# Designs tried in a protein design chat: VH-VL binders against q9h9l3. Part 69

Target 1, 176 residues: q9h9l3
Amino acid sequence: PRKMVAIDCEMVGTGPKGHVSSLARCSIVNYNGDVLYDEYILPPCHIVDYRTRWSGIRKQHMVNATPFKIARGQILKILTGKIVVGHAIHNDFKALQYFHPKSLTRDTSHIPPLNRKADCPENATMSLKHLTKKLLNRDIQVGKSGHSSVEDAQATMELYKLVEVEWEEHLARNPP

## First folded at step 3 (VH-VL)

Design Fb17 (framework fv_fezakinumab)
Fold by ESMFold2-Fast, scan of step 3:
Structure Fb17 (fold): chain C 176 residues (1-176), chain A 120 residues (1-120), chain B 111 residues (1-111)
Amino acid sequence: as target 1 above (176 residues)
Amino acid sequence: QVQLVQSGAEVKKPGASVKVSCKASGYTFTEYYMHWVRQAPGQGLEWVGWINPDSGGTFYAQKFRGRVTMTRDTSISTAYMELSRLRSDDTAVYYCARGDYSYGYEFDLWGRGTLVTVSS
Amino acid sequence: QAVLTQPPSVSGAPGQRVTISCTGSSSNIGAGYDVHWYQQLPGTAPKLLIYDNSNRPSGVPDRFSGSKSGTSASLAITGLQAEDEADYYCQSYDSSLSAWVFGGGTQLTVL
């Protein structure tokens, strides 16, 4: 009976040569794929690389973006006490400077049954795009304008639903 | 050989600042958070804050905000904790400790500690 | 005050069993965060004894075990030995504070 949400974040490059990943957009959807949160976020550090090809973020998105400290507070209020689904979700939590309980975290890049359904090696890290195409017959992250974190969060929730019963039973028998 | 080597004991006057170092070896410095934990004489463990050596990002316990600054130098795999406007009740052993940011939140590797004495 | 509650001391005879409790709240242990345990021998740094509720690091004897239920956790030590005399600390993460939190520590005396 614990509520479930899915999250996807977009990061831009900050720090020397843009090598540091800083949060610049976050999308959160509920179990049915409805958007609970979707904001552009202003990093506290100077942006040196927008990584637009992947992030979809441009300078204009930063003009009225929510400052990191405020956005983090809003996001954490939504995540707290819920099962949080993501793809390579440790990167999202790292960008949020947030530690979510392992027992309430579901990472679709590390669910062996999901890889098995996609005819992929169980211990390989498959991209969200690949798993979504294989299992949902849907193309995401298309074009050159960058990814949609809303689309990615929705796809992530749908992927998790394919293995939810099996994986929740596994976790109940084998707590993390 | 995985280890954290801390700087030596410090004696300071009230109002001064102290900067403690913690040099990591035997692992990739940027793959783990570095935490700072203190322990006053005869007292328990108190978490001070963390630094992410990869990004330089920091987070401090509310009690220390405005007085503590954490930094790192990736070229020498060293983390620093500076505590300003020292009071006598800041007298403690200060430990650095390694924590995994991805899945483990436990501190699996600790420095030997640096005694900071704030004299009267 | 410490955020997690431990008894200040426990005692046992050699060969006996002791249990050290760690009580949290809905924002830490009750929120699903794992509990870790540290052993601190006099004059030394803390050493990780149990992680993620019940797992032992390499080199830790099976006499040490951990468990977690609801908002609380317990460390059990069986076959007590004199060298087990130490301070024991539980640790978790608190979501409301965005902070690692420790218990006040429990001094174990082997009688």
Scores: ipSAE 0.491, ipTM 0.833, lowest interface PAE 2.8, mean pLDDT 91
Fold by OpenDDE, second read of step 4:
Structure Fb17 (fold): chain C 176 residues (1-176), chain A 120 residues (1-120), chain B 111 residues (1-111)
Amino acid sequence: as target 1 above (176 residues)
Amino acid sequence: QVQLVQSGAEVKKPGASVKVSCKASGYTFTEYYMHWVRQAPGQGLEWVGWINPDSGGTFYAQKFRGRVTMTRDTSISTAYMELSRLRSDDTAVYYCARGDYSYGYEFDLWGRGTLVTVSS
Amino acid sequence: QAVLTQPPSVSGAPGQRVTISCTGSSSNIGAGYDVHWYQQLPGTAPKLLIYDNSNRPSGVPDRFSGSKSGTSASLAITGLQAEDEADYYCQSYDSSLSAWVFGGGTQLTVL
């Protein structure tokens, strides 16, 4: 079986009024939750809004942050050929300006069996925080200091493991 | 109707620049990447680059870096590709093509193409 | 000199089955990137025929099928019809080049 990694990214606001979401941190973990990548990333444009309460990103984190172009290259090398697991992962790929094969992508925000297991509507988009609490009895994203992308990536991977067999079989019968 | 409408044919001299437009309709312009692909007469397809219409971010094939500039005007759902320092081997039909915003390697919507002829 | 290798031409009689191969490498198809196929009728823009190795967009007949294995992909056309005469291109992504890459194209002639 192909190797799996989980990814979570944090974004800050750039452009006019900070409406553009730019990658500011990326964390990647393997199947066991080991951190493969965790870097602060410097957007190519001036940061207007750090979105700290959600992103956990502060100005000090950008002092020695990895330039986006370099970080993107590093991240793509890790993701290439892997099954990539994420939550609402389209946002991460959007921020990365990267396309990953659909057949190798797993989005825990769109897995009906996972929602079913959590006693949620199958077609609803549930938060990572809610699913993690319900299914893993774990509190993530606690407080107002922002998210931990490593923690979120690890939680995402663990959630996927709960439905991996069933979902992989489903995908084999119903390719995306 | 979902479609991409491209600007008309261009004839240029070597060393000049050309700017081709691609207007999107029938879908949310910013929800898809816009790719550019060219095809020389009697030859195959060659990827030039893409632009993220939402952010304006671009990525070009190595071959075209330094000569190509992709832009967009979201107010009119139009993407632009400008190629400078034109050479005879730049003669080709240039296509704009829609790609999935999140995962899409495939191009599911194509313009009809714009012929750019570079000749002395 | 395309990154993906296709036969320059294939031919078949109406009703026959033809296959078009697309050979890549470890940095594209072999790296796990999906393969897509396009049909280009004479004088027209390419049209998406197969995406993600084996999926058909709406409107594409089921006599078109795609497969992928190792570093190669294949397009199969059953029940060949006159209107299938066209150029066919495979496409993938190459991580070493950081680019979308196409095959050289295959001209299909219906005899």
Scores: ipSAE 0.000, ipTM 0.547, lowest interface PAE 13.0, mean pLDDT 91

Design Fb18 (framework fv_fezakinumab)
Fold by ESMFold2-Fast, scan of step 3:
Structure Fb18 (fold): chain C 176 residues (1-176), chain A 119 residues (1-119), chain B 111 residues (1-111)
Amino acid sequence: as target 1 above (176 residues)
Amino acid sequence: QVQLVQSGAEVKKPGASVKVSCKASGYTFTDYYMHWVRQAPGQGLEWVGWINPDSGGTFYAQKFRGRVTMTRDTSISTAYMELSRLRSDDTAVYYCARHSEYYYGMDVWGRGTLVTVSS
Amino acid sequence: QAVLTQPPSVSGAPGQRVTISCTGSSSNIGAGYDVHWYQQLPGTAPKLLIYDNSNRPSGVPDRFSGSKSGTSASLAITGLQAEDEADYYCQSYDSSLSAWVFGGGTQLTVL
C-alpha cells in the first residue's frame, strides 16, 4: 500500500586519481516503470574520470547538468516516505549522501528468493545484467557506450515485482 | 572552413519579439552545442543559454527563462534565438557561438546581430 | 554584475608585459572549472585566445599565456603590440548557477 519507486545512479570519478565516486546521473521510475526523474548531475568537484564505459557519461552531458545540491533536494523529495528499490542500492545512497530508512529499502542484489529463482546461490551478489537475462529474458547494458540508468531502474523494478509478495511477507515476519 | 553567419540588424518596439538566426557551415551542425551570448552597448558579455542541435534540448540562464526560446532546423544547419516581451535594456549585440569539442569554452563565434529596442 | 571579477582597464607601452586578473569563487574557478580567455578587437566578435587555463589555439602567438591558481586566473601578454589593444574577457562555468559565466572585461590600452 505504500508507494514504491526504483532508482539507479551513474557515478564519475573525482578527487585524487579519480578514486572518489560522485553522482553524475540519477533515474527514478514508478511501480509501472514510468520515469519520474532523469537528470545529468554536475558534481561539485572537477571530474577526473568519466568512467564512460560503465556510466555512459561524457563531457557534453555536463553542459546543462543540474548542480548536485539542487538535484539532491529534488531526488530526496521523491524518495521520502516511499519504498525505494535498487540494485546494490547502498552505492546510490552513498553518492546521494543520503540515509534512507532500512525498513523502506529493497536491494535486488540481496534478496535470496530472487537468486534462487535465477539458479544462483542465495547469498551471492549477482549483477543486474545477469538477473535480468535469467529472469526476464532481456539484455540490458548492451555494448561499450555505458549503461542507461533509466533502463537499469526499470529492470530493477520488474525484478522486484517477481518476488514482491513473497519478500514483503518475509519482511513482515522478520522486520529489518 | 567553419563559419557562423547571423541574420541582420533588427529594430523593435518595447513589447515586441525578435528572432535571430545563426547558419552554420564547414562542420557537422548536430555534433556541437550552440551558445547564445549578448553584449549591451559598451558592456560586457552575458550568457543567454544553449541548444543541442541534435536533440533540440535547451538550457537557459535564469534571467531569460520565460522570455527566450531557442530552436534549430537541421535541414538548413540553422539555430534560432527568439526573445519576447522586449525591453529597452534588451538592446544588445546577440552572438551565436559554437561549444568547443574539447573544452568548456566557445571556439567559433558569429559576427553578431544588433537588436535595438526603442520607442 | 559580472560573476568573475576583472580590472576594468590596464595599459602598457609597446614591448612591455601586462597581466589581467580574473577572480572567481568556490563555485566556479575554485571548484576546478577551467578558465578560457577571449580577445575582442573594436567592432568585432570575441575570438578564443586561451582555452583550458593555459592552452593556445592555432594562430595565437606565444606572447599570450594563461595561468590558474586557487580561485583566480591570469592572462599575461608579453612584447605588447599596438594591435593587442582590445577588450579581454575571462570565462568559466559556475556550478551553483549552472551557467557559463564571464568576467566584466578588461580594456587594454596600448600607448
Scores: ipSAE 0.000, ipTM 0.477, lowest interface PAE 17.1, mean pLDDT 88

Design Fb19 (framework fv_fezakinumab)
Fold by ESMFold2-Fast, scan of step 3:
Structure Fb19 (fold): chain C 176 residues (1-176), chain A 119 residues (1-119), chain B 111 residues (1-111)
Amino acid sequence: as target 1 above (176 residues)
Amino acid sequence: QVQLVQSGAEVKKPGASVKVSCKASGYTFTDYYMHWVRQAPGQGLEWVGWINPDSGGTFYAQKFRGRVTMTRDTSISTAYMELSRLRSDDTAVYYCARHYDYYYGMDVWGRGTLVTVSS
Amino acid sequence: QAVLTQPPSVSGAPGQRVTISCTGSSSNIGAGYDVHWYQQLPGTAPKLLIYDNSNRPSGVPDRFSGSKSGTSASLAITGLQAEDEADYYCQSYDSSLSAWVFGGGTQLTVL
């Protein structure tokens, strides 16, 4: 457990028409859901689209935000050598420009037993909101003001804990 | 079919700069990282760095920081590697290679561009 | 100098089995990063031979196999053939360097 963390990132739109996703917030929680890291992050490029409805990011959050290069170093120091849990976690790693070992990565959007517990097709990609409501009886990402990456990281860790024993046994027998 | 087509051989003097191109076709250029790898005559493979063609973000091996610049032009699906202040020991074949996502290795390679640095 | 250590050469006769080792450290293979293998025939670009430790791309014969244990990986070639004569490179990611790293290469000679 001490060697396991959950991560959730928020991205804003940069580049032409705001189509590029750039890291603007990162939250990391430990096995018990305690916050280890939660910072707004200043992209190196001009923000074209805050995507506020989804990201919860506003211009005011950028005033004292940690520059990307510094934030990346802090985040990687926390992630290195740990089992990292996330939901559609590839997007978070892409935003961090980081390669985490597949053997230490747990993606709650691609764990067949978790979908089975939620009465969903095993190969479907279900949203974090849906799985959290179905399996934890909690509503997350409510309203129009954007998501809380802390709330999402905490929910993601709790979802993983529901299948941890079964999934770790599976991975030990079937290494990725 | 998926291809990476590189620019032709270059001969440069010490102190000059060289810019090698790599034109991608047969896939969505912005979905894959592009790596640059070099190989000096009779030597092994040495990673130079990568560019994310979607964001333009780059990361370079420490040995090349300050001398290498990687860019791309998404309108023509082309990646570039520029190496400045050339030395004779920069003589090598320079390869571009694509890499999907965060895993899977470098599955498609260009044929290489020989850069010769001589006095 | 290479971050991953390979023997500089290995040799075998046709039909034999050869194994090429790739030794890393706690910041790369030992950190759980996957190992990939490349074959480079004389005068050609490297070709992906094995990815993610043990998987073969389409067109790679099953006599090529990969494995990983602890801080090391190995490439096994069974039923050795003359056309296997090539340089072989392992590759992984190093978290301390935030960099892709290659082994020094192994020259396979078919006797």
Scores: ipSAE 0.090, ipTM 0.705, lowest interface PAE 5.6, mean pLDDT 89

Design Fb2 (framework fv_fezakinumab)
Fold by OpenDDE, second read of step 4:
Structure Fb2 (fold): chain C 176 residues (1-176), chain A 120 residues (1-120), chain B 111 residues (1-111)
Amino acid sequence: as target 1 above (176 residues)
Amino acid sequence: QVQLVQSGAEVKKPGASVKVSCKASGYTFTDYYMHWVRQAPGQGLEWVGWINPDSGGTFYAQKFRGRVTMTRDTSISTAYMELSRLRSDDTAVYYCARGDYYYGYEFDLWGRGTLVTVSS
Amino acid sequence: QAVLTQPPSVSGAPGQRVTISCTGSSSNIGAGYDVHWYQQLPGTAPKLLIYDNSNRPSGVPDRFSGSKSGTSASLAITGLQAEDEADYYCQSYDSSLSAWVFGGGTQLTVL
């Protein structure tokens, strides 16, 4: 079996009116929740909206941030060949301008058994916060200080572990 | 042929500005960062900054912030580095160097360098 | 003054093996950033010699090898030849400085 990592990214707004989501922080944890990567990342374009309420990103975090392409390279080295777990992970990959193989991707926002376990509709897209509270009895993304990408990545991994066996069997029978 | 062609040597007075050009050929200009590295006579290499030729985004070493401006003209695949308020210790050979677009921070292609001499 | 520390000079006779060290810190090499090496012949621009710690670009002889461990890196040259006489620089990235950083350079003399 392949090694698994969980990823969570924070994005800021760039481009016209800040509508472009640009990577500003990335956290990666291993199967045990150990942090493998956690860096602030400097977008290649001017930041128009830090989205601090959600991202937790402030100007001060960008002073010594790692340039995007450098960070991207390091992140891709970590992800390559691994099963990557995330929540609504297509957003993270988009921000990274990278797309991991579907067969090696696990999106906790689209795992019916996980929703079922949380007494949610199987075809609904539930938030990471809701699933974490329901299934792990843990509060994440509390307050207005912004999200912790490390915390979110860890929660995502723990959620997936709850349905790992069932889901992996399903995927084996029904490869994407 | 893949190469970087830099502008000719410059002689400037203290307080003046200098603008060095670097024209890329043989590859897609916007697919790589363009770095600038300088080397004072008999000294080592010093990174000045980079520009993303695609977006125009720049990142400068702290030492040069406020004095250096990097730009590019994609239509002619040319990068520019302008250094203002020149001092004698700015005398150096200035290199443009190509950096990997996605992964690396190695510089795999270098210009021949442009000597900038600052003297009163 | 350089963020990465190199010996100012090394020397060897033709055919010998020489090693150039590059010592960093927890904010660069020790932080997991890769090390690259450049060769600068007299009167010329630097040339990429080793990238990502131990990889050789095309055209670089296998006499050149690189390694990294902890906060340090090393360049080894076997079968030293007269044309190897040059300055060698290690390079990495420093997160505390948010900058690409170089070693002070090592002048290699072939005796």
Scores: ipSAE 0.018, ipTM 0.583, lowest interface PAE 5.9, mean pLDDT 91
Fold by ESMFold2-Fast, scan of step 3:
Structure Fb2 (fold): chain C 176 residues (1-176), chain A 120 residues (1-120), chain B 111 residues (1-111)
Amino acid sequence: as target 1 above (176 residues)
Amino acid sequence: QVQLVQSGAEVKKPGASVKVSCKASGYTFTDYYMHWVRQAPGQGLEWVGWINPDSGGTFYAQKFRGRVTMTRDTSISTAYMELSRLRSDDTAVYYCARGDYYYGYEFDLWGRGTLVTVSS
Amino acid sequence: QAVLTQPPSVSGAPGQRVTISCTGSSSNIGAGYDVHWYQQLPGTAPKLLIYDNSNRPSGVPDRFSGSKSGTSASLAITGLQAEDEADYYCQSYDSSLSAWVFGGGTQLTVL
């Protein structure tokens, strides 16, 4: 059987005017929400904009951060062969320069039954914060000090578990 | 019309460098990855690498690391592939091809190819 | 040599069915990566024929179909026509190489 993990990444701004998104933190949790990986990651390029309001990343976190190339290798070893759950997960994979099989990818921002349970239009793209509040009655991404990728990965896994049985059956009948 | 227009054929000596261009039109250049694929005469297709036109980020096949450089210019929707220290076995048609990172990994739009001949 | 294995050639008469196989390994097709197929007419660039195992782009006739099972995939062409004479390439992604990989190509001859 394939194991399942959830991932969430934080990005900082690099490049001209800080508009390039570069990986600066990655958290991976297992099916039960236990942390398998959580590291600050040093981009190979100069950080122009820490985007702290959303990323939670500050200059102090970069002092002992794992270099991108090393972190990427560690993360990919965890993800390979597993069902990977995320919210708008292709942004995380893009930051990792990684292509995960579509059949093993679960994006909670694109699961119609999940939106239906939240009383939202089934083809709308809803934020992780909104779905978590509606379905788990929990506030995440609270305050202005940035998001916790651990908290986001845990919430994402819990959201997926609400629809896991019905969505896996749907995918078996309608392969992606 | 959605298309990729590549630069013309090049003839180079061993040890030289070549830079091939690929101009995109009819779609938002920064929404898709640009891949490069080559095909030696009478041979199959070989993937070289990709560039993300939005970020300028690149990833190259192991065989070409240290010899290939991919860049882009978003102001003219053009991607470039430069291959250095050319050998005779680099003689091939070089294609650029579009891939949607978010939705799929297939290459749904291809340039017509640029023949690069490396001979002494 | 190509990472995915295809027969070098297949042939058929007009109206017949031909099947082209594409054999991979545990690091690509066997790892769950989708298989895509390209048609290359003589002197032209490859054209996407089938994507994500079995889907057809707009304009590709239903005579072309794809399937995937385990570490292998197949392209089926029914009602073979002279215009189908071309090279056919399968493609997937290989996690061990972190690379897109192609089959060696199959030359289809319509007799």
Scores: ipSAE 0.452, ipTM 0.813, lowest interface PAE 2.7, mean pLDDT 91

Design Fb3 (framework fv_fezakinumab)
Fold by OpenDDE, second read of step 4:
Structure Fb3 (fold): chain C 176 residues (1-176), chain A 120 residues (1-120), chain B 111 residues (1-111)
Amino acid sequence: as target 1 above (176 residues)
Amino acid sequence: QVQLVQSGAEVKKPGASVKVSCKASGYTFTDYYMHWVRQAPGQGLEWVGWINPDSGGTFYAQKFRGRVTMTRDTSISTAYMELSRLRSDDTAVYYCARGDYSWGYEFDLWGRGTLVTVSS
Amino acid sequence: QAVLTQPPSVSGAPGQRVTISCTGSSSNIGAGYDVHWYQQLPGTAPKLLIYDNSNRPSGVPDRFSGSKSGTSASLAITGLQAEDEADYYCQSYDSSLSAWVFGGGTQLTVL
């Protein structure tokens, strides 16, 4: 079987009024939750809004941040050929300006069996925080200090593991 | 089911105000921007503005500033757009549309629209 | 008078390939902002067809494709089908206007 990794990204606001989302942190963990990548990333444009309450990103994190183009290369190298697990992962890929093959993508925000297990509507989009609390009895994204992309990536992987067998079977029968 | 349910059609006189509602379901209301886009009969799409349902922050197109007010009630996952000092050229179908929370560029979910008719 | 310029109409026979252009300027498409496309069937709300220049949401057939170059974008439809008859709108962001902007729309007729 293909190796799986989970990814979570944090973005800051750039461009006019900070409306443009730019990658500012990316974390990747393996199947066991081991961190493969965790870097602050410097956007190519001036940061207008750090969005700290969500992103957890502050100015000091950008001092030695990895330039976007370099970070992107590093990240893509890790993701290539792997099954990539994420929550609302389209946001992460958008921030990376990269789109992983759909057949190798797993979005925990769109896995009906996962929602069912959490006693949620199967067709609803549930937050990572909610699913993590319900299924893992773990609190993530606590406080106002912003998210931890490592924590979120780990939680995402653990959630997926709960339904991996069922979902992989489903996908095999119904390839995207 | 992920959907946006809008309020019914409105008929208003010039100078009046109209408030259209948009109730979100099937997703976390505060995780996406709510945009409003209108379309006059037989015409194209025109962006009106957006609201951040989480913070309540808004941003309006210059054309509508001073006349439009966007609000939300997070307790019922509902966004509102109020347009005042209505004119005949405000006659249009008004859509609420979900935008990505981070980028906000593309609108991946639309309401069915609310027809607002302004006539004397 | 839309900020982005589209042809008012295009037509094609079933099975043919049609393209819809979207011409912007240095303050929108040319500024590097992504282009999105929407399909609006008669009497319905717009539907996201293409996002970020060339990506298809789930459920959109691969016969729809988008591209961007310079200050312009293009939507291509191959294997034209009767159900493709609709209005198509391009969308981007304009920094000079500080607004999301749409094209004027293109009515696609399937002959």
Scores: ipSAE 0.007, ipTM 0.545, lowest interface PAE 11.1, mean pLDDT 91
Fold by ESMFold2-Fast, scan of step 3:
Structure Fb3 (fold): chain C 176 residues (1-176), chain A 120 residues (1-120), chain B 111 residues (1-111)
Amino acid sequence: as target 1 above (176 residues)
Amino acid sequence: QVQLVQSGAEVKKPGASVKVSCKASGYTFTDYYMHWVRQAPGQGLEWVGWINPDSGGTFYAQKFRGRVTMTRDTSISTAYMELSRLRSDDTAVYYCARGDYSWGYEFDLWGRGTLVTVSS
Amino acid sequence: QAVLTQPPSVSGAPGQRVTISCTGSSSNIGAGYDVHWYQQLPGTAPKLLIYDNSNRPSGVPDRFSGSKSGTSASLAITGLQAEDEADYYCQSYDSSLSAWVFGGGTQLTVL
């Protein structure tokens, strides 16, 4: 069985001047794009800046949000032992205070064959929106109401599937 | 020169607190996590926790939660580990070590260690 | 108690080969986490010897090599020298503890 999921997190600003990024939503989808997890998450610190234009998070989403400690436990149970796909995924893991095995991590912002397919420089960090438009002919992150982490996770999985065979073969020969 | 310089040896009584410093030089302090590892005399290495110098975020091993506090001062590239309510079995050399969050989980640079002795 | 299991000691003669094992479980090495090895000379801080299972930092001679299979890892030292006499520690990450974990250490004696 394919032990692969894709993740996308939304962060809000906490701490002095809202400079600290704290987890406020997490979405996880399976290989087929079905939602395994999608919850608003209450940070342990006071939210200074909802960053709504990008996060899509508003005060009302916090009313019944899962506390960080509980959400983290739920999320880690889903991720443990699986290949986890994300875009700039280290930011998501950082918000989760989580270290996933490098051999089981796939970051679509750092896969040279994927950039090649999109006619982009191999070593450039391209946005999820750009790669999705170029390779899947799909517009995501549309409008100013913030991003959908479900939509982003689904797009990320579909992008990875375009290079999965060649990238897995590369990783088998060149372990990270 | 890339290095971590730790504060000098400490002798404390049971129930006291100790604060160990670790000053980074030769690299961008906020680009790496700072880990703390201890080693009791004649024993092995034990991970205590980490601090992200950029955010100030911390994560501690379950054994030390409630007794350890990690902080940093970015203006002087220095990380601190404070351990409270000291017991005799906290006697150990305490090391700071850097780790890269993104591409390396190994500890590639270590301080020389600070001996903390807890005795009556 | 150490989470990763190493033999407490190993010995060899100059010029010989020794292997140090590191046994983990499904929550650490078995979960796919890489294994790193550290050398600790008497009275000194640990020094990174091998990272990500088999890679050597600059300055580490090729006499030192690492491997990983299943829930275990091994450090091999060939052409033993007197200056290799040290404690060796394996390290990985444990997902169930959310913690870096070390082996109990192996003291290498060069006879």
Scores: ipSAE 0.527, ipTM 0.840, lowest interface PAE 2.2, mean pLDDT 91

